# Ledger of designs, part 25: VH-VL binders against Uncharacterized protein C1F7.10

Target 1, 238 residues: Uncharacterized protein C1F7.10, of Schizosaccharomyces pombe (q09921)
Amino acid sequence: MIRILVINPNSTVQMTESVKSVLDDCTPPNVQLEYLTCPPEGPKAIECVSDGVRSAAVLMKYFEDHPPQVDAFLVSCYSDHPLVTTLRETYRKPCTGIMQASILTALSLGRKVSVVTTTKRYEPLLTDGIHAMGISDSVFAGIASTGLAPLELDSKPRAEVDALLARTALRAVNEMGADVICLGCAGMTHMAHVLEKAVGPNIPIIDGTKAGVELLASLVRMNLFTSKQGVYQAVGSD
Below, E stands for the ipSAE of ESMFold2; O stands for the ipSAE of OpenDDE; V2 stands for 0.75 times the mean of E and O plus 0.25 times the DockQ between their complexes.

## First folded at step 14 (VH-VL; framework fv_olinvacimab)

Design H5 (from G1 with heavy chain S105A; at its last look DockQ between E and O 0.67; V2 from the best seeds 0.00; counts 0 for: pae E 3.0 > 2)
Fold by ESMFold2, look of step 14:
Structure H5 (fold): chain C 238 residues (1-238), chain A 124 residues (1-124), chain B 107 residues (1-107)
Amino acid sequence: as target 1 above (238 residues)
Amino acid sequence: QMQLVQSGAEVKKPGASVKLSCKASGYTFTSYWMHWVRQAPGQRLEWMGEIDPSGGSTYYNEKFKSRVTITVDKSASTAYMELSSLRSEDTAVYYCARGGWDFWAQYLTPFDYWGQGTLVTVSS
Amino acid sequence: NFMLTQPPSVSVSPGKTARITCRGDNIGSKSVHWYQQRPGQAPVLVMYYDSDRPSGIPERFSGSNSGNTATLTISGVEAGDEADYYCQVWDSSTDHVFGTGTKVTVL
């Protein structure tokens, strides 16, 4: 039984529940998912770089006091979150984040990946995070967003939001040249369904939470581990 | 037609407690967090604390943490704030305000709806 | 700990532009929200996430945020814009913080 710890790095329980809802019907065979929400002294949201640093510090302290008994770690934040690298420094066990997993999966399936997200506010941060992985624009088509302000999306009828998401996905494919799409948010099962209907059966749609669980499970099954030569060389719990 | 209706003005003596109410209508009460914000005469707005009505989780500004209790009655769609050991400096207008988590932005929301305010006067 | 300061007042003639600043250390990394408060009334959200306008707020309201300064700009100022204006952020160490407030006077 492969035990994977799915970590919500903010302290908002509702985000953890959203991730659970995505994974409820798709956990791989012989995998047990365990969920952790950042303790209450951690930040309620991750809205800037320093929030990520504070989040990672709280969680690393938590792991010192509660040594994890799991086979792999998944950081459930669609961002370049520092917890991924701090877990890799600390443990031999495989560790990744949902943004990283979604992009790696996409590049095994298509020539040009686009991330579809809701607001334009995410575009610079996600672009920087993807480039930080060493992913060039030769295989990255960019971020496609609805362009609406967040409270505008909340106020619109669901059908109008769905139509706008569908148009956004079609733009990523038809105008930006994407042949594979990643979901740029955690915990929105409905968004995946809307995009799949819009772009049809020839465009893979990747949920980073699902991709992360499957990637980590495969690494554990192959008896692979985080490199302990070079940057991640540190003593951990193993 | 969304509305936050607060209880009426109160006059209290130093050392007493006050419990204010905020009744929500026109939206799903448990889908948003409720905040309490006060404003002393001529002063800035000051956040006091919040509650997530779905699970009852609270967070308080450190300045008030020892004297403030925020609660909800889900069946009445009503939030409450109780401030104890009142002093003259607690004379202020107290607002409830709606906020929470924006699923589209995945950021904390601004306070997009406010109650009308409740004046609490603390005098001997 | 995290603090937001605003000028106490701004005077502006009708039809001109009012600029209301909000200063904080590296505020450009935060999402800045703005509230208008008319005398005797509750605050009303007029700008959020730096530069997004709520429904019903005219396009002459705009916002920006970079470095240590966020700015609410009201072009074509009208008498009805006379109010107190507060900036606000959420900061993970201090939680919700409001600015000191700016009284806009339309003369």
Scores: ipSAE 0.518, ipTM 0.828, lowest interface PAE 3.0, mean pLDDT 90
Fold by OpenDDE, look of step 14:
Structure H5 (fold): chain C 238 residues (1-238), chain A 124 residues (1-124), chain B 107 residues (1-107)
Amino acid sequence: as target 1 above (238 residues)
Amino acid sequence: QMQLVQSGAEVKKPGASVKLSCKASGYTFTSYWMHWVRQAPGQRLEWMGEIDPSGGSTYYNEKFKSRVTITVDKSASTAYMELSSLRSEDTAVYYCARGGWDFWAQYLTPFDYWGQGTLVTVSS
Amino acid sequence: NFMLTQPPSVSVSPGKTARITCRGDNIGSKSVHWYQQRPGQAPVLVMYYDSDRPSGIPERFSGSNSGNTATLTISGVEAGDEADYYCQVWDSSTDHVFGTGTKVTVL
């Protein structure tokens, strides 16, 4: 049995439940998922880099007092969250974030990847995070945002929201040249369906949470581990 | 269509407690967090705390943490705020406001709907 | 503690443009929301996530956020725009924080 710890870097329990609702129905064979919510000392939301840093610090402290008994770590935040790097530095166990997992999965399926998200607020951060992976613009088509803020998602007619999602997906494909699309957030099953319908059967739509679990499971099955030579050589025992 | 209706004005003595109510209608009560914000006369808005009606999770402004309790009655779509050990400085208009977390977008939301406010007067 | 500072007052003639600033350390990395409060009334959301307008808010209202300053801009100011305006952000250390407020007077 492969044990994967799914980490919500937010201290909001409801976020964990949201992620759980997505993954519980699609857990691969011989995989057991465990869930961890950031302790209450951490931020209830992550809206900037500093929030991520604080979150990572709290969680790393938590792991000092509660050594993880798992085979891999999934950081459930669609960003270049510092917890990914710190876990890779600290442990030999495979670790990835849902953004990284989605991108790597996408690159296994196509040659031009776009991320579809809601608000434009985080386009620069997501772009920077993807570039930090060493992904060049030759394979990264960019971020396609709907322009919808959370408030609008709730207040606008569903048909209008879906139309905007569809338009955004088509923009990613037809204008930005994407042949693979990654969802820029977790728990958006309905949105995924809207995107799939819009772009047609030839464009894969990737959920980073699902991709992350599958990727980590595969790494564990292959008996692979985080490199302890180079950037992650500083600390590690497990 | 969405409304937050608050309880009536209160007059209290120093040291007493006050419990205010905020009844929500026109939306799914458990889908949004409820906040309490106060405003002393001629002063700025001050955030007091919030509650997630679905799970009951609460967060408080450190300034009020020892004296404030926020609760909900889901069956009545009503949020409550109790403030104890009242002082003259607690004289203010108290607002409930809808906000919290959109889990679809995974972002915090602004306070898009407000109650009409409740005046609490603390005087000896 | 994280703090937001606004000018106490802004005076503007009808038809002109009012600019209300909100200063905070690295506020550009945060989502800024704005509320309008007319005398004796509850606050009303007029801008959120820096530059998004709620339904019913006229396009005369616009917002920007960069560096240490967010700005609410009201073009073609009308008498009805006279109110107190508050910026607001969420901070991991202080949670929700409101600005000091700006009284906009239409001359």
Scores: ipSAE 0.174, ipTM 0.729, lowest interface PAE 2.1, mean pLDDT 91
ESMFold2 (binder alone), look of step 14: mean pLDDT 90; pTM 0.921

## First folded at step 16 (VH-VL; framework fv_olinvacimab)

Design J1 (from H4 with heavy chain Q106H; at its last look DockQ between E and O 0.75; V2 from the best seeds 0.00; counts 0 for: pae E 2.8 > 2)
Fold by OpenDDE, look of step 16:
Structure J1 (fold): chain C 238 residues (1-238), chain A 124 residues (1-124), chain B 107 residues (1-107)
Amino acid sequence: as target 1 above (238 residues)
Amino acid sequence: QMQLVQSGAEVKKPGASVKLSCKASGYTFTSYWMHWVRQAPGQRLEWMGEIDPSGGSTYYNEKFKSRVTITVDKSASTAYMELSSLRSEDTAVYYCARGGWDFWTHYLTPFDYWGQGTLVTVSS
Amino acid sequence: NFMLTQPPSVSVSPGKTARITCRGDNIGSKSVHWYQQRPGQAPVLVMYYDSDRPSGIPERFSGSNSGNTATLTISGVEAGDEADYYCQVWDSSTDHVFGTGTKVTVL
């Protein structure tokens, strides 16, 4: 049994539950998912780099007091969250974020990757995160934002929401040249279907949470571990 | 379609408590956070606190933390805000407002729906 | 304590452009939302996440945010735009914070 700790770096329990609702329905065989919500000392949301840093610090302290008994870590925040690098530095166990997992998965499937998100506010952060992975613009097609506020998902007519999603996906493909599309978060099953329908059967749509679980499971099965030579050699011990 | 309906105006004496209600309709009550915001006459909006109806988690403005209690009745899709030890400075219109968080970014969302407001007057 | 400062008032002629600023330390790192409040009414969301418009808000409303200043811009101002406008952010230390408010008067 492969044990993967899915970490919500936010202290908001509801966010954990939303991820859980998606992953529990698609957990691979011989994989057990455990979920951790950031302790209440951490931020209930992460809207800037400093929030992420605070979140990571709180969680790392938590792990000092509560050593994780898992085989791998999934950071369930679609960003270049500092917890990912910190966990990789601290432990030998495989660790990835859902953004990283989605991008790596995408690169296994295509050569022009676009990420679909909600607000333009998020575009710079995502772009920087992806570039930080060493992904060049020759492979990265860019970020396509829908302009949808989360609350509008329920307040707007469903048809309008779907139309916006579809339009965004088509923009990613037809204008940005994407041949693979990444979705940033869990709880997007319906949205994924809308995108799939819009862009057709030739464009893979990747959910980062699902990709993360599968990637980590594969790494564990291969008995692989985080490198302790180079950037992550500083602390490393499980 | 979506609507927040608040209880009626209140007149209270200093030292008393007031409990306001906000009934939600047109959406899944437990899927969104409920906020309370007040506005004294001629003053800015002031956030008081919030509650996640799904789990009952609450967060309060430190200014009011000792005097405010936010609760929900899920069966009635109603949020409540109780403010104790009322002062004249508590005279204000009190609003409930719907918030939440973004599934994509995990950012907190703005307050997209507001109640009509409840005037609370505190006077001797 | 995190604070948001707005000019108390902005006067603008019909058809002209009104700019309402919201200043806060490193506010550019935060998502800024804007609310319109007409006299005797509840606030209405008119801008979110710096520059996204809710449904029903005309394109003449736009937003920007960088450095220490967020700005709500209303082009082609109409009489109906006369209202108080509030910026709002979330801060991990102070939670939700509203600006001081700006009264926009259409001359």
Scores: ipSAE 0.680, ipTM 0.891, lowest interface PAE 0.9, mean pLDDT 93
Fold by ESMFold2, look of step 16:
Structure J1 (fold): chain C 238 residues (1-238), chain A 124 residues (1-124), chain B 107 residues (1-107)
Amino acid sequence: as target 1 above (238 residues)
Amino acid sequence: QMQLVQSGAEVKKPGASVKLSCKASGYTFTSYWMHWVRQAPGQRLEWMGEIDPSGGSTYYNEKFKSRVTITVDKSASTAYMELSSLRSEDTAVYYCARGGWDFWTHYLTPFDYWGQGTLVTVSS
Amino acid sequence: NFMLTQPPSVSVSPGKTARITCRGDNIGSKSVHWYQQRPGQAPVLVMYYDSDRPSGIPERFSGSNSGNTATLTISGVEAGDEADYYCQVWDSSTDHVFGTGTKVTVL
């Protein structure tokens, strides 16, 4: 049984339960998912670089006191979260984040990837995070924002929400040149379906949480590990 | 039509407690967090704390956390805020306000709906 | 502790532009929200995530945020815009923080 720790790096328990509800119905065979919410002293959301740093510090302290007994780590935050590289430095076991997994999966399938998200406020951080992976604009088409306000989701008719999603996905494909789309979220079956319907059967749509779980399970099955030569060299390795 | 309707004005003596209510309608009560924000006369708005009605999780401003308790009655779509050990500087208008988190991005939302406010006067 | 400072007042003639600043250390890294509060009334959200406008707020309201300053801009100011305006952020260390408030007077 492959044990994957799914880490919500913010301290909001309901956000962890939200991810769990999505993954419970699509966990791969022979995989057991374990979930961790950042301890309460961590930030309740991750909205800037410093939030990520504070979150990672709290979680690394937690792991010092509660050594994990798992085969792989998934950081469930669609961002360039420093916990990913910190876990890689600390442990031999495979580790990735849902943003990184979505992009790597997309580039196995298409030439130019776009991320679909909601508000334009997040675009600079996501763009910087993707560039930090060494992903250039030659294969990255940019971020497409729907303009959907999370505060207005409940008040808008479903058809209006779906139309905004569809228009945004079509802009990513037809105007920005994407041939593969990543969901910039922790995945909802409905949202993926709306995008698939809009862009047609020739454009893959990637859910980073599902991609992350499958990628890590695959790495474990192949008996692969985080490199311990160079940047991720373990201190005091034994 | 979304509404947050608060309980009426209160007059209290120092050392007493007050429990205010905020009844929500026109939206799914358990899908959003409820916040309490106060405003002393001539002062800025001051966040006191919040509750997630689905699980009952609370967060409090450090200034108030020893004296404030926020609770929910899901069947009545009503949030409550209790402030104990009242002092004259607790005289303020107390608002409930709706907020939450964005399931898509996991960012926090602003306060998009506010109750009408409840004046609490603390005097001898 | 994260703090937000606003000018106490701004006077503007009808039809002109009001600019309301909100200063905080590296506030450009935070999502800034703005509320309008008329006398004796509850606040109303008028801008969020720096520059997103809620339904029903006129396009003459706009927002920006960079460095140490966020700004709410009201062009074509009308008498009905006379109110107190508060900025607000969430900070992971201090939680939700409101600015000191700015009284906009339309003369």
Scores: ipSAE 0.558, ipTM 0.836, lowest interface PAE 2.8, mean pLDDT 90
ESMFold2 (binder alone), look of step 16: mean pLDDT 93; pTM 0.947

Design J2 (from H4 with heavy chain T109R, light chain R53K; at its last look DockQ between E and O 0.65; V2 from the best seeds 0.00; counts 0 for: pae O 3.6 > 2)
Fold by ESMFold2, look of step 16:
Structure J2 (fold): chain C 238 residues (1-238), chain A 124 residues (1-124), chain B 107 residues (1-107)
Amino acid sequence: as target 1 above (238 residues)
Amino acid sequence: QMQLVQSGAEVKKPGASVKLSCKASGYTFTSYWMHWVRQAPGQRLEWMGEIDPSGGSTYYNEKFKSRVTITVDKSASTAYMELSSLRSEDTAVYYCARGGWDFWTQYLRPFDYWGQGTLVTVSS
Amino acid sequence: NFMLTQPPSVSVSPGKTARITCRGDNIGSKSVHWYQQRPGQAPVLVMYYDSDKPSGIPERFSGSNSGNTATLTISGVEAGDEADYYCQVWDSSTDHVFGTGTKVTVL
């Protein structure tokens, strides 16, 4: 049985429950998912770089006190969160984040990937995070967002939000040149279905949480591990 | 229509406690957090604390932490704030406000709806 | 302790532009929200996440946030814009913080 720890790096339990509701319906065979919410002393949200650093520090201390008994780690935050590289430095077991997993999966399937998300606020941080992976604009079409303010998304009828998401996905394909789309929001099964209907059967739509679980499970099944040569050499393995 | 309706004005003596209520309607009460914010006469707004009604988790401003208790009654869609050991400087208008975790941004929400406010006067 | 400082007052003639600043260390990395409070009334959200407008807020309201300063801008100021204005952020160490408040006076 392959045990994967799905980590919500903020302390808000509703985010963990949202991801769990998606993954419980599609857990792969012989995989057991375990869920961790950042302890309460960690940030309630990750809204800037310092929040991410504080989040990672709290979680690494938690793991020092509660050594994890799992085969792999998934950081459930669609961002360049420092916990991913910190876990890789600390453990031999495979570790990835949902942003990285979605992009790697997309580039196995298409030539030029776009991330479709809801709010424009994410675009600079997501772009920087994807570029930090070494992904150039030759294979990255950019971030497409709905253009609506977040509280407008809450107040609009679902059908109108869905239509705007559909238009956003079509813009990514028809105007930005994407042939594969990553879902830029964690834990939203409905958003994936809306995009699938909009762009048709020839464009893969990738949910990063599902892709992350499947990727990690496959790495464990292949008996692969985090490299301990170079940057991720174990430090403080004592 | 979405509403936050607060209990009426209170007059208290120093050393007493006050418990204020905030009844929500027009939205799913457990999907949002409830905050308490006060404003002394002529002063800025001051956040006191919050509660997530779904699990009952609370967070308090360190200034008030020893004296404030925030609770909910989910079946009545009502939040409560109790402030103990009242002092004359606790004379203020106390507001409840809706906030929480925003599903779309995964950031914390602004305070998008406010109650009408409850004046608490503390005098001997 | 994270702190937000605003000018105590801003005077503006009708039809002109009011600029209300909110200063905090590296506030440009935070999500800034703005509230309007008329005398004797509860605050009303007028701007959030730096530059997003709630439903019903006129086009003449806009917001920006960079470096150490966030700004709420009201162009074409009307008498009805006379109110107190507060900025607010959530900071992971201090939690929710309001600015010192700015009284906008029209004419």
Scores: ipSAE 0.660, ipTM 0.872, lowest interface PAE 1.9, mean pLDDT 91
Fold by OpenDDE, look of step 16:
Structure J2 (fold): chain C 238 residues (1-238), chain A 124 residues (1-124), chain B 107 residues (1-107)
Amino acid sequence: as target 1 above (238 residues)
Amino acid sequence: QMQLVQSGAEVKKPGASVKLSCKASGYTFTSYWMHWVRQAPGQRLEWMGEIDPSGGSTYYNEKFKSRVTITVDKSASTAYMELSSLRSEDTAVYYCARGGWDFWTQYLRPFDYWGQGTLVTVSS
Amino acid sequence: NFMLTQPPSVSVSPGKTARITCRGDNIGSKSVHWYQQRPGQAPVLVMYYDSDKPSGIPERFSGSNSGNTATLTISGVEAGDEADYYCQVWDSSTDHVFGTGTKVTVL
């Protein structure tokens, strides 16, 4: 049995439950998922870089007091969250974020990857995160946003939201040249279906949470571990 | 239509406790956080605390932490706020308000829906 | 403690522009929300995430946030705009914080 700890870096149970509702329906064979919500000392939401740093610090402290008994770590935040790097530094066990997992998975399937988001505000953050992975614009088609404000996801008619998502996905494919699309969030099953319907059967749509679980499971099965030479050479307690 | 309906006005004596209710309708109760905000006469809005109805997590303003308890009844889509050891300074209109966070950006949501308010008067 | 400071009052003639400031340390790095509260009523969200408007809010309302100051701007002020306005942010140390409030009077 492969044990994967799915970490919500926000101290918000709702997010954990949202991710759980998606992953529990598609957990691979011989994989057991455990879920962790950031302790209440952490931010309820990550609105800035400092929130991410604080979140990582709180969780790392938590792990000091509660040593994880898992085979791998999934950071369930679609961002270049510092917890990913910190966990890789601290432990030998495989660790990835859902953004990283989605991009790597995408690159296994195509050569022009686009990330679809809701708000334009998220575009520079995601772009920087992806570039931080060493992904060049030769394979990164860019971020496509719907232009929706966060509250509009809840206040606008669902049909209108879906239409905007569809249009955004088509823009990613037809204008940006994407041949693979990543969802720029966690637990967006409905959105995945909307995008799939819009772009057709030839464009893979990747959910980073699902991709993360599968990737980590494969790494564990291969008895692979995080490199302990170079950037992650710091010795952990696992 | 989304709506928050609060319980009626209360008159209490100093030292007593008051428990207010806020019934939500028109949306999935557990998908949004519920906040309590009060406003003394002629004063600014003051955040008291919040609760995640899905898991029961609560956070309080340190000013009230020792005296306030926020709870929910999911089956009734109702949030509660109990304030103990009432003082004259606690005389205020108390509001419940819907909040939460955005799943894409993970930014905290504004308070987009408010209850009508409940006046609590504390007098000897 | 994180604090938000607003001018106590802003007076404006009909048709003119009112600017309500909200000051806080590095508030530009935070998401600022604005609420309108008319006398005897509950607050109403009029701006969120610095410059986004909820449905039903007139185009006359706009918002900005930079450095240590967020600003709610109301152009073409109408009598119905007379109200108290509050800014709000979330801070990791103090959680939700409201501004001191600004009374906008339409002359």
Scores: ipSAE 0.044, ipTM 0.580, lowest interface PAE 3.6, mean pLDDT 90
ESMFold2 (binder alone), look of step 16: mean pLDDT 92; pTM 0.940

